# VHH binders against b5yem2: the designs that were tried, part 4

Target 1, 146 residues: b5yem2
Amino acid sequence: MFVGEYYHSLDEKGRLIIPNDFRQLLGETFYLTRGFERCLNIYTITDWNNFSQIISSFSPTDNLMRKLCRFWFSGSIQVTTDKLGRILIPSFLIEYAELSKEVVIIGAGKHIEIWAKEKWEEFNKEENILENMNEINSKVAELWKK

## First folded at step 24 (VHH)

Design f4
Fold by OpenDDE, fold request of step 25:
Structure f4 (fold): chain B 146 residues (1-146), chain A 124 residues (1-124)
Amino acid sequence: as target 1 above (146 residues)
Amino acid sequence: QLQLVETGGGLVKPGGSLRLSCVVSGFTFSDYWMAWVRQAPGKELEWVSDISPSGDYTYYEDSVKGRFTISTDNAKNTLYLQMSSLKPEDTAVYYCARESPEFTGWDYDYFDSWGQGTQVTVSS
């Protein structure tokens, strides 16, 4: 599982260092995608493939799932870390997540998220998660019974 | 004519220190990312460190973090690598390299200019 919070900088070439702890779990090549919020996600090849299969298993006549498919696949790229542990983030993903110099990289369990610092700080406020806590607890309870 | 000239290599005991220098000519030093790479006989090329034109960004290989420091003196057109706590596994020829202005990928073309190299030997 990916855990922790790391503060780094996106350099002028669009490169971002991946924390060593994450690199040990990811391997050298993995997927970078649009997040479901205005962030970027990192998945192992295995997890990306698994999720992609789920998305692709829906009927092509499902309008909502077609939108999701377009969003997911068009926003996904394979990336490889260089010898210094950095990845190159393409401009369209930088723009999507509104990344600037200050970036926060967090572990979110089965995936990693890359946030603009200011957006992360706003999103990660306690009130943001607490307003949904009852619904979260209900979902967790259902899963825990399994 | 582009030129990169490394100096400062030598024989040192484990735990010792060395400072490598690379003097560049034929281009505006402050416009380019610069790097140190090393290669030992029979081993693959290893990217040790690089630094941005402004010096605001420095990166290091995991094996040298906390021991090596990359820096520049733009007025002298010189790139430096301060090495401390040297280990036998640091033994290699160290090269100064200029990173390509355009990012072309994580391959040999990442660098467009190289020096002749300087030998660093760490041995008891």
Scores: ipSAE 0.660, ipTM 0.830, lowest interface PAE 0.8, mean pLDDT 92
Fold by OpenDDE, look of step 24:
Structure f4 (fold): chain B 146 residues (1-146), chain A 124 residues (1-124)
Amino acid sequence: as target 1 above (146 residues)
Amino acid sequence: QLQLVETGGGLVKPGGSLRLSCVVSGFTFSDYWMAWVRQAPGKELEWVSDISPSGDYTYYEDSVKGRFTISTDNAKNTLYLQMSSLKPEDTAVYYCARESPEFTGWDYDYFDSWGQGTQVTVSS
């Protein structure tokens, strides 16, 4: 499981160091994708494949799932760390997540997220979380009882 | 013509220090990412460190973090590698290299120009 929060910098070439702890879990090659929020996600090859199978299992007549399919697969690339632990983020993903120099890399359990610093700080405000706490607790309670 | 010339290598005891220099010519030094790489006999090429044209970004291999410092003097067209707390495992030929503007992954093509290398030997 990926845990923690790291403040890193995107360099002029669009390269980003992946935290060592994450690299140990990811291996040298993994997937970089659009997030469902304006962030980027990192998945192991295994987890990406698993999730991709789920997405692909939906009926092709389901319009919503077709949209998801396009979003997921067109926004996914396989990336490899260089010898210094860096990945290259392509421009279309940089633009999607509005990444600049300051980025935040977080562990989100089964995946990693890459955020623009300002967007992450806004998104992850305690007030924002508290506004949904009752709903979150309700959902957690439902799963806990199963 | 492009030229990179490394100097500063030598024999040093464990825990010692060395400063490598790389003087470049034939191109605008401040326009390129520069790197130090090393290769020990029988081992693969190892990427040690690189530095951005502005010097704002520096990267290091985990094994040299806190011990090595990469820097540049644009006025002298010189790349430096200050090495401290040297270990026997740091023994290698050290090369300065110019990084290609485009990133294509780590391979020999990632660097478009190399020096002849300078030998660093760390031994008791």
Scores: ipSAE 0.653, ipTM 0.835, lowest interface PAE 0.9, mean pLDDT 92
Fold by OpenDDE, fold request of step 25:
Structure f4 (fold): chain B 146 residues (1-146), chain A 124 residues (1-124)
Amino acid sequence: as target 1 above (146 residues)
Amino acid sequence: QLQLVETGGGLVKPGGSLRLSCVVSGFTFSDYWMAWVRQAPGKELEWVSDISPSGDYTYYEDSVKGRFTISTDNAKNTLYLQMSSLKPEDTAVYYCARESPEFTGWDYDYFDSWGQGTQVTVSS
């Protein structure tokens, strides 16, 4: 399980260091994807494959799922950390997440997220979560009973 | 005409310190990422540290974090590696290397030039 919040910098070559704690769990090679927000996600190979199988199992006639498939697979790349613990983020993903120098890397349980610092700070405001707390609690309660 | 010359290596006891220097010529030092790499006998080339042209970005391999410090003096066209708390496993030939301007991946072409190396031996 990925937990924590780390502030790092994207360098001019598009390289980003992955926190050591995360690297220990990810291995040397993993997937970098578009997030469902304007962020990037990191998945282990196993988790990426599992999720990919799920979304691919839907009917090809499902228009919404076709869109999801396109979004997911076209926005996914396999990356490998170098010996200094860095990955190279391609320009199209940098642009998608609007990443600049200051980046926040967070653990989101089953995956990691990479955010532009300003975007993260705005997104992660407490009030943003509190506005949906009742709905969240309801969903959690349902899952907890299972 | 491109030249990188390492100095500062030597024999030191565990826990000791050394400062390596790399003087470059034949190119504008401040335009390039510079790196220290090392090779121990019978082992592969190991990427130790690198630094951006401005010095704003520094990276270290996990084994040397907190012990080694990479820095530059652009006025002197010199790259430094301050090594402290040295360990026997730090024994190697240390090379100064210039990173290629264009980075497309992790391959052998990452470095386009390096020096002759300087021997660092850590032994009791």
Scores: ipSAE 0.654, ipTM 0.830, lowest interface PAE 0.8, mean pLDDT 92
Fold by ESMFold2, fold request of step 25:
Structure f4 (fold): chain B 146 residues (1-146), chain A 124 residues (1-124)
Amino acid sequence: as target 1 above (146 residues)
Amino acid sequence: QLQLVETGGGLVKPGGSLRLSCVVSGFTFSDYWMAWVRQAPGKELEWVSDISPSGDYTYYEDSVKGRFTISTDNAKNTLYLQMSSLKPEDTAVYYCARESPEFTGWDYDYFDSWGQGTQVTVSS
């Protein structure tokens, strides 16, 4: 499981160091994708393959399923860390997540997320965290009803 | 001729401090991002910190943030890494490196010049 948060810089070449703790779990090659928020996601090869098999099984006649396929596959790239543990983030993903020099890399369980620092700070304001946890607790209570 | 020379390594006990220095020559120091990179025994190279050409922007690998400070002295053409609260995990060869000013993709590495490195050993 990927846990914790790390603050790093994105250089002017679009390179970002991936934390050593995460690299030990990822290996050298993994997938970089669009996140469902304005962030990027990193998946292991295995997890990306699993999600891709599910997504590719949806009917091509369904408009929403075609949109999901385009979002997922056109927004995914396989990346390999360089000798110093960095990945190159292509321009279209930098633009999607609105990344600048300051980024935050977080563990989100089975995947990793890369956020612009200012967007992560807004998401993590104490008021937003408490509101999210209230909604989550309500949903969990419903799921655990016997 | 271009040179980067690191000094200041050594053996230190956990919780101790060291200051690494890198004296540069053969290029205009204030034109380049400069970095410290380390390699622990049996591990991959790990970026530790970099500093912008102006010296105004500094960035750190998470495990050293709050403990290490990168700085420059332009009058001496010297890059520093002040290391505090040292841990056994910080044991490594530390390299001073110059970041390449551009990315070409075909024959470009992130760092285009390196020193010989200085050994830091943190042990009880």
Scores: ipSAE 0.012, ipTM 0.258, lowest interface PAE 8.5, mean pLDDT 84
Fold by ESMFold2, fold request of step 25:
Structure f4 (fold): chain B 146 residues (1-146), chain A 124 residues (1-124)
Amino acid sequence: as target 1 above (146 residues)
Amino acid sequence: QLQLVETGGGLVKPGGSLRLSCVVSGFTFSDYWMAWVRQAPGKELEWVSDISPSGDYTYYEDSVKGRFTISTDNAKNTLYLQMSSLKPEDTAVYYCARESPEFTGWDYDYFDSWGQGTQVTVSS
């Protein structure tokens, strides 16, 4: 399990160090994806494949399911750490998560999340936590059952 | 012509220290990420450390973190590697290298200019 909160900086080339504790569990190659909030997610190859199989099994006639497929697959990219423990984050993902120089990398159990520091602090305020989360969580849980 | 010239290598005993220097010419030193890369005899090149143009970002391979310090002196167009607590496994030719400014896509380890290297030998 990925746990904890790490503060790092995104450099001017778009590189971000991945904490050593997380690299020990991830290996050198893994998936970087769009998160369901304005954040990025990191999955092991195995977990990304598992979620992808579930998502690809959904009916293409449902507009919402097609949006989920596009969101997931077009926003996923395989990345490799360099010898100094950094990944290169593509511009479209930096823009999606609105990443700034200050970044927070968190463990979220089976995956990792990358947040702009200010977004993370705002998301964790109590008054913002409940917004739309129950609808999305229930749909995600139902989809992952199959 | 671009030139990167390393100096400061030599023979030291385990636990010793060395300071490597790389003097550059032919480009604006403060516009580029610079790196130290090493190669032990018969082994592949290994990225040791790099530093941003401003000096604000430094990165190190795990095996040298805490023992090596990368720095720059922009007035002298010089890159440094201060090495301490040297171990026999640090024995290698150390190269100064410039990172490509087009460091995008899936080309994580690209270097476009190299020095001639300076030998560091750590033996008892």
Scores: ipSAE 0.013, ipTM 0.417, lowest interface PAE 7.5, mean pLDDT 84
Fold by ESMFold2, fold request of step 25:
Structure f4 (fold): chain B 146 residues (1-146), chain A 124 residues (1-124)
Amino acid sequence: as target 1 above (146 residues)
Amino acid sequence: QLQLVETGGGLVKPGGSLRLSCVVSGFTFSDYWMAWVRQAPGKELEWVSDISPSGDYTYYEDSVKGRFTISTDNAKNTLYLQMSSLKPEDTAVYYCARESPEFTGWDYDYFDSWGQGTQVTVSS
């Protein structure tokens, strides 16, 4: 399970150090994908394959499912860390997540997220967190009644 | 004829300071990213720091942040690593390395040229 926050810098070539604690769990090769917010996600090979099988099973005649397939597969790349623990982030993913020099890498349970520091700080403003948690608590309470 | 020559290593007590130098020849120094990489006895190579050709971007491994400073002197074709607050775990052979000017895909080695290394030993 991936946990914690790590602060690192993206260099001029688009390289980013992946925290050693995360690399020990990921191995050398894994998938970098578009996140559902303006962030990037990292999945193990196994978890990426599992999600991909589920997404591929959806009907190709459903317009929304085709959009999901395009979003998922066209926004995924397999990456390998170098000896120094860095990955190269392609420009289209840097642009998607609006990454700048200062980056935050977080553990989100079964996956990792990469955020521009400014966007992470906006997401984590106390007022936003409390509002989000109220909505989540309401949904969890509703689900537990079933 | 391309060469990278490290100097400035030696024996130093914990808490001490040391400055490593790497004099380069055979290429235009200010056109390349340059790095310091170290190898402790029985350990794998560990990236320490690198610096952009312009000097505007410097990066450090977490364990050395705030203690080590990478810099360049383009007039002397020299890369420096100023080390302070040295600890026994900093004991290693320190290498100067040039990063490849081309990046094609992902591999385990971004460096196309290496020095022979200089020994740094931190002990009482």
Scores: ipSAE 0.005, ipTM 0.274, lowest interface PAE 10.3, mean pLDDT 84

Design f5
Fold by ESMFold2, last read:
Structure f5 (fold): chain B 146 residues (1-146), chain A 124 residues (1-124)
Amino acid sequence: as target 1 above (146 residues)
Amino acid sequence: QLQLVETGGGLVKPGGSLRLSCVVSGFTFSDYWMAWVRQAPGKELEWVSDISRSGDYTYYEDSVYGRFTISTDNAKNTLYLQMSSLKPEDTAVYYCARESPEYTGWTYDYFDSWGQGTQVTVSS
């Protein structure tokens, strides 16, 4: 599993180094996708295939499911690290996540997330964290049926 | 008239240091990303390090990280590779190369100009 937080810079060509610890788990080739927040996600080929099967299994007649399919598949690209451990992030993904020079790469369990540093710091403000955790705790309690 | 000329190679003992230089002519040095690439006998080319046209971004292959330092001197139109803690595995011909301004993500056309190379030999 992917864990931790790493700070790097997006270079002039749109390249970003992937931390060595993450690369060892990912291999050289993996998927870069739109995140569900204004961030990017990285998945192993295996996990991307598994999620894609789930998303593809939804009814094609459901408008919301078609929107999800378009979002997922049109926003996914297979990338390969160069010999120096960098990936090239295409401009449409840089724009989607509003990436600038300063980038934060985090482990989120089975996937990795790439955030603009400013957005990550705003997401992680103490009051926002507490509000998110209260909502999450409520959902967890509901799932335990107690 | 475009030329890249490497110098500074030689024979060095394991653990030693060497500084490679690449003097360029025929183009504006600061307009391009520059790289060091090496080839050991019987092996494929290995991308060692590169540096941005501004000099603000430097990258290294994992096996040389912390031992090699890439840098530039724009006044002298010169690219450098400072190598320390050299190992026998670093034995190779070292080339300086100019990166294509139109990066396609394909390795075969990533570099559009090459020097003739300088031999580095690390042996006891």
Scores: ipSAE 0.087, ipTM 0.503, lowest interface PAE 6.2, mean pLDDT 85
Fold by OpenDDE, last read:
Structure f5 (fold): chain B 146 residues (1-146), chain A 124 residues (1-124)
Amino acid sequence: as target 1 above (146 residues)
Amino acid sequence: QLQLVETGGGLVKPGGSLRLSCVVSGFTFSDYWMAWVRQAPGKELEWVSDISRSGDYTYYEDSVYGRFTISTDNAKNTLYLQMSSLKPEDTAVYYCARESPEYTGWTYDYFDSWGQGTQVTVSS
């Protein structure tokens, strides 16, 4: 599982260092995708494939799922870390997540997220999370009983 | 006419320190990313460190992180690599290299200019 929070910078060439702890789990090549929020996600090849299979299993007549499919697959690329531990983030993903110099890389369990620092700080405010805690707890409780 | 000249290599004991210098002529560091790479006998070329034009960004390979420091002096048109806590596995020829303005990934041609290298030997 990916855990932790790391502060780094996107350099002028669009490169971002991946924390060593994450690289140890990811391997050299993995997927970079648009997140469901205005962030980027990192998945292992295995997890990306698994999730992709789930998305693709929905009916092609489902308009919402077609949108999700387009969003997911068109926004996914394979990336490889260089010898200094950096990945190159393409411009369309930089723009999507509104990444600038300061970024935050977080472990989100089964995946990693890359956020613009200011966006992350706003998103991660306690009040934003606590507002949904009752619903979250309810869902967790249901899963825990299984 | 571009020229890169490395100096500062030598024999040092484990745990010792060395400071490599690369004097550049024909251009200034302010316009380019600069790198140190090394090659040990029988091993592949290794990307050790690089530094951005302004010096705001520095990167290191995992094996040298915390021990090596890359820096520039634009007034002297010189690239430096301060090496500390040297290990036998750091033994190699160290090269100063200029990175291509366009990022194309880790390939030999990623660097458009090279020095002749300086030998660093770490041995008891």
Scores: ipSAE 0.771, ipTM 0.883, lowest interface PAE 0.6, mean pLDDT 92
Fold by ESMFold2, last read:
Structure f5 (fold): chain B 146 residues (1-146), chain A 124 residues (1-124)
Amino acid sequence: as target 1 above (146 residues)
Amino acid sequence: QLQLVETGGGLVKPGGSLRLSCVVSGFTFSDYWMAWVRQAPGKELEWVSDISRSGDYTYYEDSVYGRFTISTDNAKNTLYLQMSSLKPEDTAVYYCARESPEYTGWTYDYFDSWGQGTQVTVSS
């Protein structure tokens, strides 16, 4: 499982170091995708394949399902770290996540997320944290009914 | 003739500090990204840090982040690595390297020029 926060910088070439602890679990090759927030996600090959099979199983005739497929597959690339542990992030993903010089890389359990530092700090303001936990508690309570 | 010469290595105790220097010649220093790379005994080369042509962008391997600072002095044609809070795991030969402006792959040609290295030993 991927845990913790790591602070790194995106360079002018679009390179970003992947934390050593994360590389130990990912291996050399993995998938970089658009996140569902304004962030990027990293998945192992296995997990990306599994999730992709689920997304592909939705009906392709529904317009909302087609939008999801296009969002997922057109926004995914397979990347390989160099021997120094860096990946090259293409410009369209940098723009999607609005990445700047300062980047935060976090573990989110089964996947990794890459955030612009300022967006991560806004997402985690103390007021927002408490409000997010209220929403989560509400959804958890509904799950307990089932 | 391109040359990169590292100095400043030595023996320090855990928690200590050391500043490495790399004096370059034979090229315009501000036209290239510069890097520090290290090799611990019996291990492969490990990137430590690099710095952009302008000096405005600095990057660090996560194990040294917050402890090491890379910088340049264009007037002296010199690259620096300020190392603090040193740990025994930092023991290695440290190399100064120039990054290729036309890197075409993720291989050894990523750096096109290297120094001879300077030994850093962190021991109690």
Scores: ipSAE 0.006, ipTM 0.284, lowest interface PAE 9.5, mean pLDDT 84
Fold by ESMFold2, fold request of step 25:
Structure f5 (fold): chain B 146 residues (1-146), chain A 124 residues (1-124)
Amino acid sequence: as target 1 above (146 residues)
Amino acid sequence: QLQLVETGGGLVKPGGSLRLSCVVSGFTFSDYWMAWVRQAPGKELEWVSDISRSGDYTYYEDSVYGRFTISTDNAKNTLYLQMSSLKPEDTAVYYCARESPEYTGWTYDYFDSWGQGTQVTVSS
């Protein structure tokens, strides 16, 4: 599982170093995708393939499922790290996640997320964390009764 | 003639600080990414940090992140490495290097020019 957070800079060419601890689990080739917040996600090849199979199985007559397919597949690319452990992030993904010079790379369990530092700091303000935890605890209690 | 000259090395105790300097000549300093690379006794070369042409983007190997700071002074044609919280494992010859102008991220050669190195020793 991917854990922790790492602070790095996105260079002017769009290159970003992937933390060594994460590279040891990912290997050199993996998928970079649009995240469900204004962030980017990184998946192993295996996990990306598994999600893609599920998403591809949805009915093409369902409008929301077509939107999900377009979001997922048009926003996914396979990337390979260079010898310094950097990936090249294409401009459309930089724009989607609104990345700037300072980024934060976090482990989110089965995947990795790349955030603009400012957006990550806002997402993780202490009051937001506690509010999210209250909502999560309520949902877990509801689901746990099943 | 292209030259890179490192200075500022020396002996420090663990937890100490040093600032390395690299004065360059023979090329337009602001046209290239510049880097620090080190070699510990009996070890292979290890990339430490690099910095963009503008000085606005910096990268660090995980083991030095938060302790080392790379910077430039374009007016003096000088690259710096500020090292703090030094550990015995930071003991190495530190080299200033220029990133290859043909680097595309998938080339085999990262650096095309090197300095002579400056010794940093961290010991009690």
Scores: ipSAE 0.005, ipTM 0.182, lowest interface PAE 10.9, mean pLDDT 83
Fold by OpenDDE, last read:
Structure f5 (fold): chain B 146 residues (1-146), chain A 124 residues (1-124)
Amino acid sequence: as target 1 above (146 residues)
Amino acid sequence: QLQLVETGGGLVKPGGSLRLSCVVSGFTFSDYWMAWVRQAPGKELEWVSDISRSGDYTYYEDSVYGRFTISTDNAKNTLYLQMSSLKPEDTAVYYCARESPEYTGWTYDYFDSWGQGTQVTVSS
């Protein structure tokens, strides 16, 4: 599982270093995708494929799932770390997540998220977390008892 | 006209330190990303470290992280590699290289100019 929070910078060539702890789990090649929030996600090849199969298993007549398919697959690229541990983030993903110089890389369990620092700080405010905590606890409780 | 000249290599014992220098001419390295690469006998070329044009960004391969420091002196048009806690596996020819202005991937042509290299030998 991916855990932790790391502060790094996107350099002028659009490269971002991946924390060593994450690289150990990801391998050399993995997927970079649009997040469901205005962030980017990183998945192992295995996890990306698994999720992709789930999305693709829905009926083609489901309009919402067609939209999700377009969002997911068009926003996914396979990336490889260079010898110094960096990935190249394409412009359309930089723009989507509104990444500038300061970025935050977090472990989100089965995936990694890349946030613009300001967006992450706003998103991760205690008030925001507490606001949803009861609902989260209820959902977790339902799953945990199984 | 473009020239990169490495100096500072030599024989050192494990745990020792060396400071490599690369003096460039024919261009100003502050306009380019600069890198140190090394090649040990019988091994492939290894990317050791690089530094951004302004020096704001520095990167290191995992094996040298915390031991090596890349830096520049704009006034002297010189690239440095401070090496500490040297290990036998650091033995190699060290090259100063200029990175291509455009991002061209991870191939050899990622570097568009090289020095002749300086030998670093770490041995008891």
Scores: ipSAE 0.763, ipTM 0.881, lowest interface PAE 0.6, mean pLDDT 92
Fold by ESMFold2, fold request of step 25:
Formats: sequence, C-alpha cells, structure tokens
Structure f5 (fold): chain B 146 residues (1-146), chain A 124 residues (1-124)
Amino acid sequence: as target 1 above (146 residues)
Amino acid sequence: QLQLVETGGGLVKPGGSLRLSCVVSGFTFSDYWMAWVRQAPGKELEWVSDISRSGDYTYYEDSVYGRFTISTDNAKNTLYLQMSSLKPEDTAVYYCARESPEYTGWTYDYFDSWGQGTQVTVSS
C-alpha cells in the first residue's frame, strides 16, 4: 500500500523523482495515467492490468462506458524510471493535470497520485476536507440503513 | 571546438575523499544539464549524478547519495564531483557528460558529448 505525502519539483525537462519508498513497491516500470480529478495516477503493472480488465468488460453499447474506456486507455502510458529514479512526464499529461514546478506525490492505497501543489492544497483546505468527510459519513450511514 | 576534460582521478584508500573536475570549452556551460557517469571494469555504464543548468536541481544514484556532491562553477566552466567515504565499489572510470537538450526516448542519445574519463581506484 502507498501512503503519505511527498513534495518534489517537476524539472525543466518534465522529469519528476519518484520517492524511494514508492519505487521499492513499484519497481522500475509502471503505468502513469490520467486521474479522475485533475491529477495523474500511478499504478503497478499488476494493478493497472487488473483495473483495465474490469474496464474492458463493460458493454461497448453504453455511451458512458465507451467514454470511460477512451479516457482510461488513451490516457495511460507505461513509463520507466531513469537510473536516478525519475520519470519523464509527457506534455499531454502535464497539461491535463495542470502541473507546474511544485508538485505533491501522495499515496492513495493501491495507487499513487501526482498533483500540482496549489491544487492539492485547495483540495485539502480544512473547509473542503470537512465537507468531503460529511458527505462520506452521510453516504456510509445511508448505506447501512439500506 | 567542443571539449570536456576530466581531471582529479587517482588512487585513494577506503574512506578517503577525492574531487573530480571537468573543464569544458566550446559551449556555454550554463545552457546544459551536466552529468557524471562511471564504468567499473567489465560492467555497464552507470549514471552517478546530474545537475541542472542553474544548479538548482541535483540528482544522485542511490549508492552514492549522501557521499558524493555534484556542483558547478559557471565562471570557470567547470563541473565538479566531490567524493567522500569512498569504497572499493566506487572504483571506475568516471566520465563527464553533457545531456542532450532534445532528448526523447526514441530519437536521441541521452548524452550528446563525453569526456575521455579519469580513473578512480579505491584500494588499500
């Protein structure tokens, strides 16, 4: 499981160091994808394959499922770390996540997320965190009633 | 005329220190990322460290982190590698290299210019 927050910089060439603790779990080759927020996700090859199999099983006649498939597969790229532990993030993913010099890399359980620092700080403002937790509590309470 | 010239290699005892220098000419030093790469006898090339154009970004392979320091002196067009706590496994030829500004994984070598190398030997 990936846990914690790490603050790093995206360099002039579009390279980003992957924290050593995460590299130990990922290996040298893994998947970089569009996140479902304006962020990027990193998956192990195994987890990317498993999730991709599930997504591929959705009906091709469902418009929303076709949009999900396009979003997932066209936005995924297999990357390798260089000898110094960095990945090269392609420009279309930098633009998607609106990355700038300051990034934060977080563990989100089975995957990793890469956020522009300003977006992560806005997402995690105390007001937003409390609202998110209230929604989560409400949904959990409702599911237990049903 | 583009040149990269390494100096400062030699024989040193385990635990010792050594500083490598790479004097460059024929290009503006501060326009490029610069690197140290090494090759131990019979082994593949191993990236050691690189440094950004401004010097603000430095990176090291795991085995040298905390022991080696890359730096530059732009006024002298010189790249340095300060090596401390040297181990026999650090024995290698050390090369100064310039990173390609146009590198892609498919079209160019990662490094476009190399020095001749300087030998570092760590033994008692």
Scores: ipSAE 0.074, ipTM 0.495, lowest interface PAE 6.4, mean pLDDT 86
Fold by OpenDDE, fold request of step 25:
Structure f5 (fold): chain B 146 residues (1-146), chain A 124 residues (1-124)
Amino acid sequence: as target 1 above (146 residues)
Amino acid sequence: QLQLVETGGGLVKPGGSLRLSCVVSGFTFSDYWMAWVRQAPGKELEWVSDISRSGDYTYYEDSVYGRFTISTDNAKNTLYLQMSSLKPEDTAVYYCARESPEYTGWTYDYFDSWGQGTQVTVSS
């Protein structure tokens, strides 16, 4: 599982260093995608394929799932870290997540998230998660019984 | 006209320190990313470290992180590599290299100019 919070900077070439602890789990090549919030996600090849298979299994007549399919696949790229541990983030993903110089890389369990620093700090406030705590607790309780 | 000249290599014992220098000429030093790479006989070329044009960004290979420090003196057109806690596996020829502008891939041609190299030997 990916855990922790790291502060880094996007350099002038659009490169971002991936924390060593994450690189050890990800491998050399992995997927970079749009997040469901205005952030970027990193998935292992295995997890990306698994989720992609689920998305692709829905009926092509489902309008909502077609939107998700387009969002997911058009916003996904395979990336490889260079020998110094950096990945190149394309401009359309930089723009989507509104990344500038200061970024935050967090572990979110099965995936990694890349946030603009200011957006992360606003998003990560306690009131944000507490707003949905009752619903979260209900879902967790159901899953825990399994 | 472009020239990179490495100095500072030598023989040191494990745990020792060395400071490599690379004096460049024939271009505006501050306009380019600069790098140190190394190669030992029979081994692959290693990207040791690089530094951004302004010096704001520095990157290191995992094996040297925390032990090596890359820096520049733009006024002297000089790139430095401070090496500490040297290990036998650090033994190699160290090259100063200029990175190609706007290129991000790791290949030999990623660098558009190289020095002659300086030998670093770490041995008891």
Scores: ipSAE 0.775, ipTM 0.884, lowest interface PAE 0.6, mean pLDDT 93

